# Ledger of designs, part 18: miniprotein binders against Mevalonate kinase

Target 1, 378 residues: Mevalonate kinase, of Arabidopsis thaliana (Mouse-ear cress) (p46086)
Amino acid sequence: MEVKARAPGKIILAGEHAVVHGSTAVAAAIDLYTYVTLRFPLPSAENNDRLTLQLKDISLEFSWSLARIKEAIPYDSSTLCRSTPASCSEETLKSIAVLVEEQNLPKEKMWLSSGISTFLWLYTRIIGFNPATVVINSELPYGSGLGSSAALCVALTAALLASSISEKTRGNGWSSLDETNLELLNKWAFEGEKIIHGKPSGIDNTVSAYGNMIKFCSGEITRLQSNMPLRMLITNTRVGRNTKALVSGVSQRAVRHPDAMKSVFNAVDSISKELAAIIQSKDETSVTEKEERIKELMEMNQGLLLSMGVSHSSIEAVILTTVKHKLVSKLTGAGGGGCVLTLLPTGTVVDKVVEELESSGFQCFTALIGGNGAQICY
Below, E stands for the ipSAE of ESMFold2; O stands for the ipSAE of OpenDDE; V2 stands for 0.75 times the mean of E and O plus 0.25 times the DockQ between their complexes.

## First folded at step 8 (miniprotein)

Design Za (from Y5 with K10L A70S F109K; at its last look DockQ between E and O 0.89; V2 from the best seeds 0.00; counts 0 for: pae O 3.0 > 1.5)
Fold by ESMFold2, look of step 8:
Structure Za (fold): chain B 378 residues (1-378), chain A 117 residues (1-117)
Amino acid sequence: as target 1 above (378 residues)
Amino acid sequence: TPEEQIEEWLEEGEEAKEKGDIEEARYYFSFARKVARINGDKESEAKAYNELGEVFRKLGRPYDAEFWLSKAYRIAKKIGDEKAIAEILQELGKAYEEMGKTEEAQEMKDEAEELAS
């Protein structure tokens, strides 16, 4: 038996950093996916005593005997409940770490440890101690800030939950989960994110699970319905960043310049709310006019992010290049490197701007934003 | 091995494409592309980009097809594979036709014919 799941990455369209200070942020799913394939062996199969994890897109494989997993993580049978998401205790996480250490990851691959730990946690808590082969492949660039950890947690949990459904109908492709299962999925994915990040906000896993777009303000998440197609060029600068330092820097600037920064945060809040309104509007305004309004708001948001001190020379190089092609760009996420969004109005071809960006060492993708959330395929 | 995985995914993608399973073809070609790029296999990378171009065109997304095909074209030009260049230009011409960009489509077809001569 085989079940497949996929979950999207995400971008932040507006409101980065200012959201920490009470402003509204808008996040959206992108149609770059993490895929999980879950295969259960037949009861008589030779490999019916092992759990195998294959990261085929980076040519890695991990395998554990079920006996070894049970020995390391002897769960109380009363705690196995897929319908009631639970947090991974520190003691359980240490036991899982032993299983991960036994795989002898090379030092250059140690960044995988938390993801493998999350895999073991989610699998054992949702499925238990049953043999399987799990294949994970991702279209999302590693370390890019496009929500790869959340997409993994969501896609994995979706596959695990879908494998237990009593009524299955082979469809003609990918299908979405119902709202009850999406809520359960999101809660499990959040617990998985806690293993990877410690204190996730819940934004990334929510966007990945539900798709489309969300508004986020002061801990409140509101789902949005996009009523226009939006296409973006996403440019990965390949510059790593210290997100905590960037967030702290904005807070320190707000302490030093409270009146100026209050105005900056209020302006961002207004931009985010206007973007949300345009994207959801069903009025007779042409797509071209809506695109011009979004373009201007993105340009304004980037200027305000620069005033917060979170841009970077690599981001500005991307912006300068896209300006030559009459395109508007802004950083997405923490800044200080990471990814840059460029709006692609209807009818825009990108061969020349992509050639120039990639010649400068950047990595480019195109994506539609606001599309599907988690999907399954039998 | 990465080389065997790339070959397998390119074959599986072609099979899916021939069956009309375009989303499944996208899956295989996306990961053939990723592994080919990581391993410096420029010929496989260009082929995966070309196949992704056809996939997105068949999904009704000719602007995204143009993105992938332009990447394939640049690699094929760099390595001097004139047969691949001609194939890529024909597919790019189809993408421009679907955009309604008749002049650009004709330019692609003219270049492809000149290489075939």
Scores: ipSAE 0.846, ipTM 0.933, lowest interface PAE 0.8, mean pLDDT 89
Fold by OpenDDE base, look of step 8:
Structure Za (fold): chain B 378 residues (1-378), chain A 117 residues (1-117)
Amino acid sequence: as target 1 above (378 residues)
Amino acid sequence: TPEEQIEEWLEEGEEAKEKGDIEEARYYFSFARKVARINGDKESEAKAYNELGEVFRKLGRPYDAEFWLSKAYRIAKKIGDEKAIAEILQELGKAYEEMGKTEEAQEMKDEAEELAS
């Protein structure tokens, strides 16, 4: 039996940093996916006693005997409850860490440890101790801020949950999950994100699970329906960032300049709300006019992010390049590096700007904004 | 090996494309391009980009097709693969037609024919 799942990455369209201070933010799914294939061996197969994880995009394979997993993880088979997402205990997490250490990860790949731990956790909680091969591929660059961890958790959970669905419901091609299964999926994916990040907001996994767009403010998440196509160029600067330090830096600036920073956060709040309104609008306004309004909002938001001190020379280099080509760009996520969004108006050819950006050592993607969430294929 | 895996994905992508499973084709070609890029296999990278161009055309997204095909073109030109350039230009021509850029489309097709002769 084989089940496939995919989950999209995520971007922040507006509201970065200001959201931590009570402003509205808008996040969207992008059509860059993490793919998960779950294969159960035949009972007669030689590998009927192993769990294998293949990370094909980075050419790594991990394998455990089921006996070893059962020995290491204090698990009662009676506690298998797919329908009741639970948090991983510290004790269980330590036990899983031992299993990860036994795989002898190279030091340069130690960042995978949390992802592998999450895999072992989700698999054993949802499937139990059955043999399988799980193949993971991702279009998302790791550590870029495009929600790669959330997409992993969502896609993995989707494949695991879909394996319980009867063959009679198997359709051809990619299909979305129903609302009940999406809720369950999102809850499990959130528990996976806790293993990776400790205290995730739930935004990234929610965007990846449900797709389209969300608005969030002060912990409240509202699902949005986009009524316009949005296409963007995503430029990965390939510059590493310390998100915690950037967030802390903004908070410290807000302490030093409370009134000015309050005004900045309020301006970002207004931009996020206006952006959401434009995207959701069903009026007869032309797409071109909506795109022009979005361009101005992006430009304004980038200026405000610059005022917060979260831009970087690499981000500015991307912006200058895109401005030369009459395009508007803003950083997405924490800044300090990471990714830059460039709005691509309808009819825009991007070959020249991409060539220039790539020649500068950046990585470019085109993405459709606000696409599908988690999907499964049988 | 990474090389064997790239080849396998390219083949599976072609099979999926032939069956009309365009999303599955996208899946395989996306993997192929990533691993080819990591391993420095420029020929396979260009091929994967070209295939992605066709996939996006079939998805009714000619501007995204142009993005991938332009990447393929740049690589193929850099490595001097005239056959690949001709194939890419044919696909670019189709994408440009789909964008309503008929003059540019014809120029690309004409150039492709010249290279293929």
Scores: ipSAE 0.061, ipTM 0.557, lowest interface PAE 3.0, mean pLDDT 91
ESMFold2 (binder alone), look of step 8: mean pLDDT 84; pTM 0.812

Design Zb (from Y5 with K17L R57Y F109E; at its last look DockQ between E and O 0.92; V2 from the best seeds 0.86)
Fold by OpenDDE base, look of step 8:
Structure Zb (fold): chain B 378 residues (1-378), chain A 117 residues (1-117)
Amino acid sequence: as target 1 above (378 residues)
Amino acid sequence: TPEEQIEEWKEEGEEALEKGDIEEARYYFSFARKVARINGDKESEAKAYNELGEVFYKLGRPYDAEFWLAKAYRIAKKIGDEKAIAEILQELGKAYEEMGKTEEAQEMEDEAEELAS
């Protein structure tokens, strides 16, 4: 039996940093996917006693005997409850960490440890101690701020949950989950994100699970329906960032300049709300006019992010390059590096700008904004 | 090996295209290109980009097709693979036609024909 799942990455369109201070943010799914394939061996197969994780896109494989997993994880099979997402205990997490350490990860790959831990947790909680091969491949660059961890949690959970669906209900091609299963999926994915990040907001996994767009304000998530196509160029600067330090830096600036920073956060709030309104609008306004308004909002938001001190020379280099080609760009996520969004107006060919960006050592992607959430294929 | 994996994905992707499973083809070629890029296999990378161009063309996304095909073109030109350039230009021509850029499409097709002769 084979089940495939995919989950989209995520971008922040507007509201970065200001959202931590009570402003509205808008997040969207992008059609860069993490894929998960779950294969159960035949009972007669030689590997009927192992759980294998394959990360083929980075040429890594991990394998455990089921006996070893059962020994390490203090888990009672009677506690298998797919329908009741639960948090991983510290004790269980420590036990899982031992299993990860036994795989002898190279130091340069230690960043995978939390992902592997999340895999072991979700698999054993949802499936139990059955043999399988799980293949995970991602179009998303890790650590870029494009929601790669959330997409992993969502895609993995989707595959695991879908494995319980009878063959009779299997359709051809990629299909979305129903609302009930999406809710369950999102809850499990959130628990996975807790293993990776400790205290996730839930935004990234929600965007990845449900797709389209989300408005977020003060802990409240509102699902949005986009009524216009958006295409963007995503430029990965390949510059590492410390998100915690950037967030802390903004908070410290807000302490030093409370009135000015309040005004900045309010301006970002207004931009996020206006952006959401434009995207959701069903009026007769032309797509071109909407795109022009979005461009101005992006430019304004980038200026405000710069004023917060979260831009970087690499981000500015991307912006200068795109401006030369008459395009508007803004950073997405925490800044300090990471990714830059460039709005691509309808009819825009990107060859020249991409050539220049890639010659500068950046990585470029084109993406549709606000596409499908988690999908499964049988 | 990475090379074996690239070849496997390429074959699977081609099979998926033949069957009309365009999203499955996208899967295979996406990771073929990724592994090729990581390993510095420029030929395989260009080929995977070209195939992704075809995938996105078939998905009715000519601008995304152009994105991938243009990347393929740049690599093929850098390595001097005239055959690959000609093939890519033909696919670019199709994408440009779909975008309503008929003059540019014709120029690309003419250049492809010149290279193939």
Scores: ipSAE 0.842, ipTM 0.927, lowest interface PAE 0.6, mean pLDDT 93
Fold by ESMFold2, look of step 8:
Structure Zb (fold): chain B 378 residues (1-378), chain A 117 residues (1-117)
Amino acid sequence: as target 1 above (378 residues)
Amino acid sequence: TPEEQIEEWKEEGEEALEKGDIEEARYYFSFARKVARINGDKESEAKAYNELGEVFYKLGRPYDAEFWLAKAYRIAKKIGDEKAIAEILQELGKAYEEMGKTEEAQEMEDEAEELAS
């Protein structure tokens, strides 16, 4: 039997950084996916004693005998319950790390270790010790701030949960999970994110699981429904960031300049709320009028992010290029590099701006914003 | 094995297109593209971009089709593959026609006909 799942990456449309200080942020799914294919062998198959993980888009494969997995992480099968997400203990994580180390990752690929650990944790906790081949491929550039780890956790968990359903209907297209399974999926994906990041906020996995858009403020998450099409150019600067240092820098600036920064955070809060309202509105305002309002809000947000100190010369280079083409851009996520969002109003052709950006060494994609969350296909 | 994987995905994507399974074709061509780029296989990369253009055109997203086809065109011109250039221009013409950009569509058709002669 085979089941496929996919889950979207995400971007932050407005409110990053200021949200740490009480402002509202808006995050959205993008239609760039991580895909997971889960195949169980027939009982008589020659490979029915192994768990195999294939990262075919980077030409890597990992395999463990079930006996070795059971030896390293012996779960009591009577306490396995996929409906009750659990945290991975430090003891179990150490055992899993041994299994990962035995695969002899090349040093330049050691960044994969936590993702492989998360794969082993989720698989063994949800499925147990059954043989399978699992293929993972991603359209998301890894480490770019587009939610790659969350999309992995969500897609993987979706495939694992879907494999427990007896309905094996081939020929279906991609379908969403029901609300009960989405809640379970999101809780498991959050536990997977903890292995990768330690202390995730829960926003990335929530956006990836449910899709569309999420508004969040002071730990409270509200799901939104977009009522307009949004198309973005996403430019990967290929500059790595130190998110912790950037977040700390904003906090220190707020300590040094409390009145000014309070005004900055309040302005961002207003921008985020207005943007969320425009996107959800069902009024008679045309899409092009809404696009002009969003364009202005994005421009304002970028200026305020610059005043927080989280822009970067690579981000400014992207902005300068897109301004020449009358397009508005802002950084997304932590800043200091990473990705830049450029709004593409209805009717916009991007061949010339993309050529300029890519000739400067940046990587470009187009994406629709606020679409599907996790989906499965049998 | 990357070369084998690119060929396999190319064949699977073409089969999916013939069956009308456009989302499945997107999957295969996306990853053929990714592996071709990583391995420096410019001909396979341009072919994958062209095929992604067809995918997005069939999905009713001509602006995204143009994004991919423009990338295919730039590579095909650099490597001098005139047969590929003509094919890409015909697909670009279709995308511009769907956008209502008649002048751009005509320019693509004219250039494609000049290369075919």
Scores: ipSAE 0.833, ipTM 0.927, lowest interface PAE 0.8, mean pLDDT 89
ESMFold2 (binder alone), look of step 8: mean pLDDT 81; pTM 0.766

Design Zc (from Y5 with R61Y; at its last look DockQ between E and O 0.02; V2 from the best seeds 0.00; counts 0 for: pae O 9.7 > 1.5, off the site)
Fold by ESMFold2, look of step 8:
Structure Zc (fold): chain B 378 residues (1-378), chain A 117 residues (1-117)
Amino acid sequence: as target 1 above (378 residues)
Amino acid sequence: TPEEQIEEWKEEGEEAKEKGDIEEARYYFSFARKVARINGDKESEAKAYNELGEVFRKLGYPYDAEFWLAKAYRIAKKIGDEKAIAEILQELGKAYEEMGKTEEAQEMFDEAEELAS
């Protein structure tokens, strides 16, 4: 038996950083996915006693005996109910860390530890102690701010939940989960994110689970319905950054220049709200006119992000290149490197701009914005 | 081995295409591409980009197909693989046709024909 799931990454269209200071942010799913395949052994494999995790796109495999897992993480049956999401206690997390350490990760691969821990937590709490092979492959670049950890948590949970229900029903192609299962999925994915990030906001896993777009303001997440197609060129600068330091730097600038920065945050709030309104609009305004308004808002947002101090020479190089091709760009996420979004209006071909960007050492993807959330396939 | 995994995914992607399972083909070619790139296998990388171009065209996204095919073209041209270049130009021509860019499509088809021998 085999169940497949996938979940999208995300981008921030507007409002990053300022949202920490009470402004509105808009986040959207992108059609770059993390895929999870869950295979249960055939009944004829009587001595199958292992849980195996394969990260085939980076050529890694991990395997544990079920007996060892049970020894390290004993649960009573009342705590294995998949319908009741639970937090991983510090004691349980330490036990899981021992299981991960037993796999003897090379030092250059230790960054995988929290993801493997999350896999073990979610699997044992949703499925329990049953043998399986789980394959994880991702189209999302690692550590680039495109929501790879959330996409993993969402896709994994979707596969695990679907395996329990879908034995009675087979469908063709990729399908969405119903709202009850999406809510359960999102709660489990949030618990998985807590293992990786400690105190996630819930934005990334919500966008990944539900797809489309969300608005975030003062701790409240509102689902949006996009009514226009949007394509973006996403450029990975390959420049790593310290997100905590960038967030702290904006806060320090707000302390040093409170009046100026309040105006900046208010301007971003207005831009985010206007962007959300344009994207949701059902009026007869042409897609081309909406695209022109979005271009202007993106340009304004980037200028304000620059004034917050979160741009970077690599980001400015991308912007300079795309301007030569009459395209508008802004950073997405923390800045200081990371990824840059470039709006691709209807009819735009990207061959020359991509050639220039990749010749400069950047990595490019195209993506449809605001599409599918978590999906399953049998 | 990464080389064996690339070949397995290329074969599975082709099989999925033959069955009309285009989303499944996307899965296999996406990861053949990723592993080929990591391991410096430029021939497999270009083939995977070409296959992704066909996949996105068949999914109804000719502009995204152009993105992948342009990448395939640049690699194939750099390594001098004329057969690969001709195949890529054929797919580019089809993508331009689906965009309604008939003149550009014909230029691609003409160049592909000139490389045939």
Scores: ipSAE 0.746, ipTM 0.896, lowest interface PAE 1.3, mean pLDDT 88
Fold by OpenDDE base, look of step 8:
Structure Zc (fold): chain B 378 residues (1-378), chain A 117 residues (1-117)
Amino acid sequence: as target 1 above (378 residues)
Amino acid sequence: TPEEQIEEWKEEGEEAKEKGDIEEARYYFSFARKVARINGDKESEAKAYNELGEVFRKLGYPYDAEFWLAKAYRIAKKIGDEKAIAEILQELGKAYEEMGKTEEAQEMFDEAEELAS
């Protein structure tokens, strides 16, 4: 039996940093996916005693005997409850860490440890100790801030949960999960994100699970329905960033300049709300007019992010390049590097700007904004 | 001249690399590559790509290193520069090791050694 799942990455459209201080932010799914294929061997297969994880993007394979997994992870058959997402205990996490260490990861790849741990935990909790090969392939650059970890957790969980769904629902092609299964999926994915990040907000996995767009403010998440196509160029600056330091820097600036920074956060809040209103609007306003309004809001938001001190020379280099081509750009996520969003109006040819950006050592992706969430294919 | 500009940027890139400012080095080599490409200087273009490969390895992006090194390889192969091919393969091998592709890395090292002999 083979089950396939995919989950999208995410971007922040507006509200970066200000959201930490009570402002509204808008996040969206992008059509860059992490793919997971789950294959159960035939009972007659020679490799019917192993769990294998294949990371195709990085050409790595990890394999455990089921006996070794059972030895390391205390399992009570009564604890297999797909319908009841639970947090991983510290004890279980330590046991899983031993299994990861046995794979002799190179020091340069130690960053994979948390992902592999999450895989082992989700698999054993949802499937148990059955033999399988799990193949993961991602269009998302790791560490780019495009929600790669969340997409992994969501896609993996989707494949695992879908394996329990009756064959009678086998349709041709990619299908979305129903609301009940999406809720369950999102809960499990959130627990996976806790293993990777410790205290995730739940935003990234929610966007990846449900797709489209969300508005979030002060811990409240509201699902949005986009009524317009949005296409963006995502430029990865490939500059590493310290998100914690950037967030701390904004907070420190807010302490030093409370009234000014409050005004900045309020302006970002207004931009986020207006952006959400434009995207959700069903009025007869032309797409072109909506795009122009969004461009202006993006430009304003970038200026405000610059005022917070979270821009970077690499980001500015991308912006300058896109401005030459009459395009508007803003950073997404924490800044200090990472990714830049460029709005692509309908009919825009991107080849020249992409060539110029790539010549500067950047990585470019074209993405549809607000697309599908988690999907399965049987 | 474009040639002088390429050399200046390569020198600045090497200096930045030596100082440990790998991000600055990335920009300089990217500019050198761009000018070399525009002017049809394939040798300088390949060299700049090779330098970018090393820079991206040092930044911890072995896949990005592969991307640039593969471009270097294609150019070097097209112009028949065996020495450049060997150097590029050596850097590719390192990138592949960093990606955990140990077998492929060894093949690249072996081919590089064969070309250098």
Scores: ipSAE 0.006, ipTM 0.248, lowest interface PAE 9.7, mean pLDDT 90
ESMFold2 (binder alone), look of step 8: mean pLDDT 82; pTM 0.779

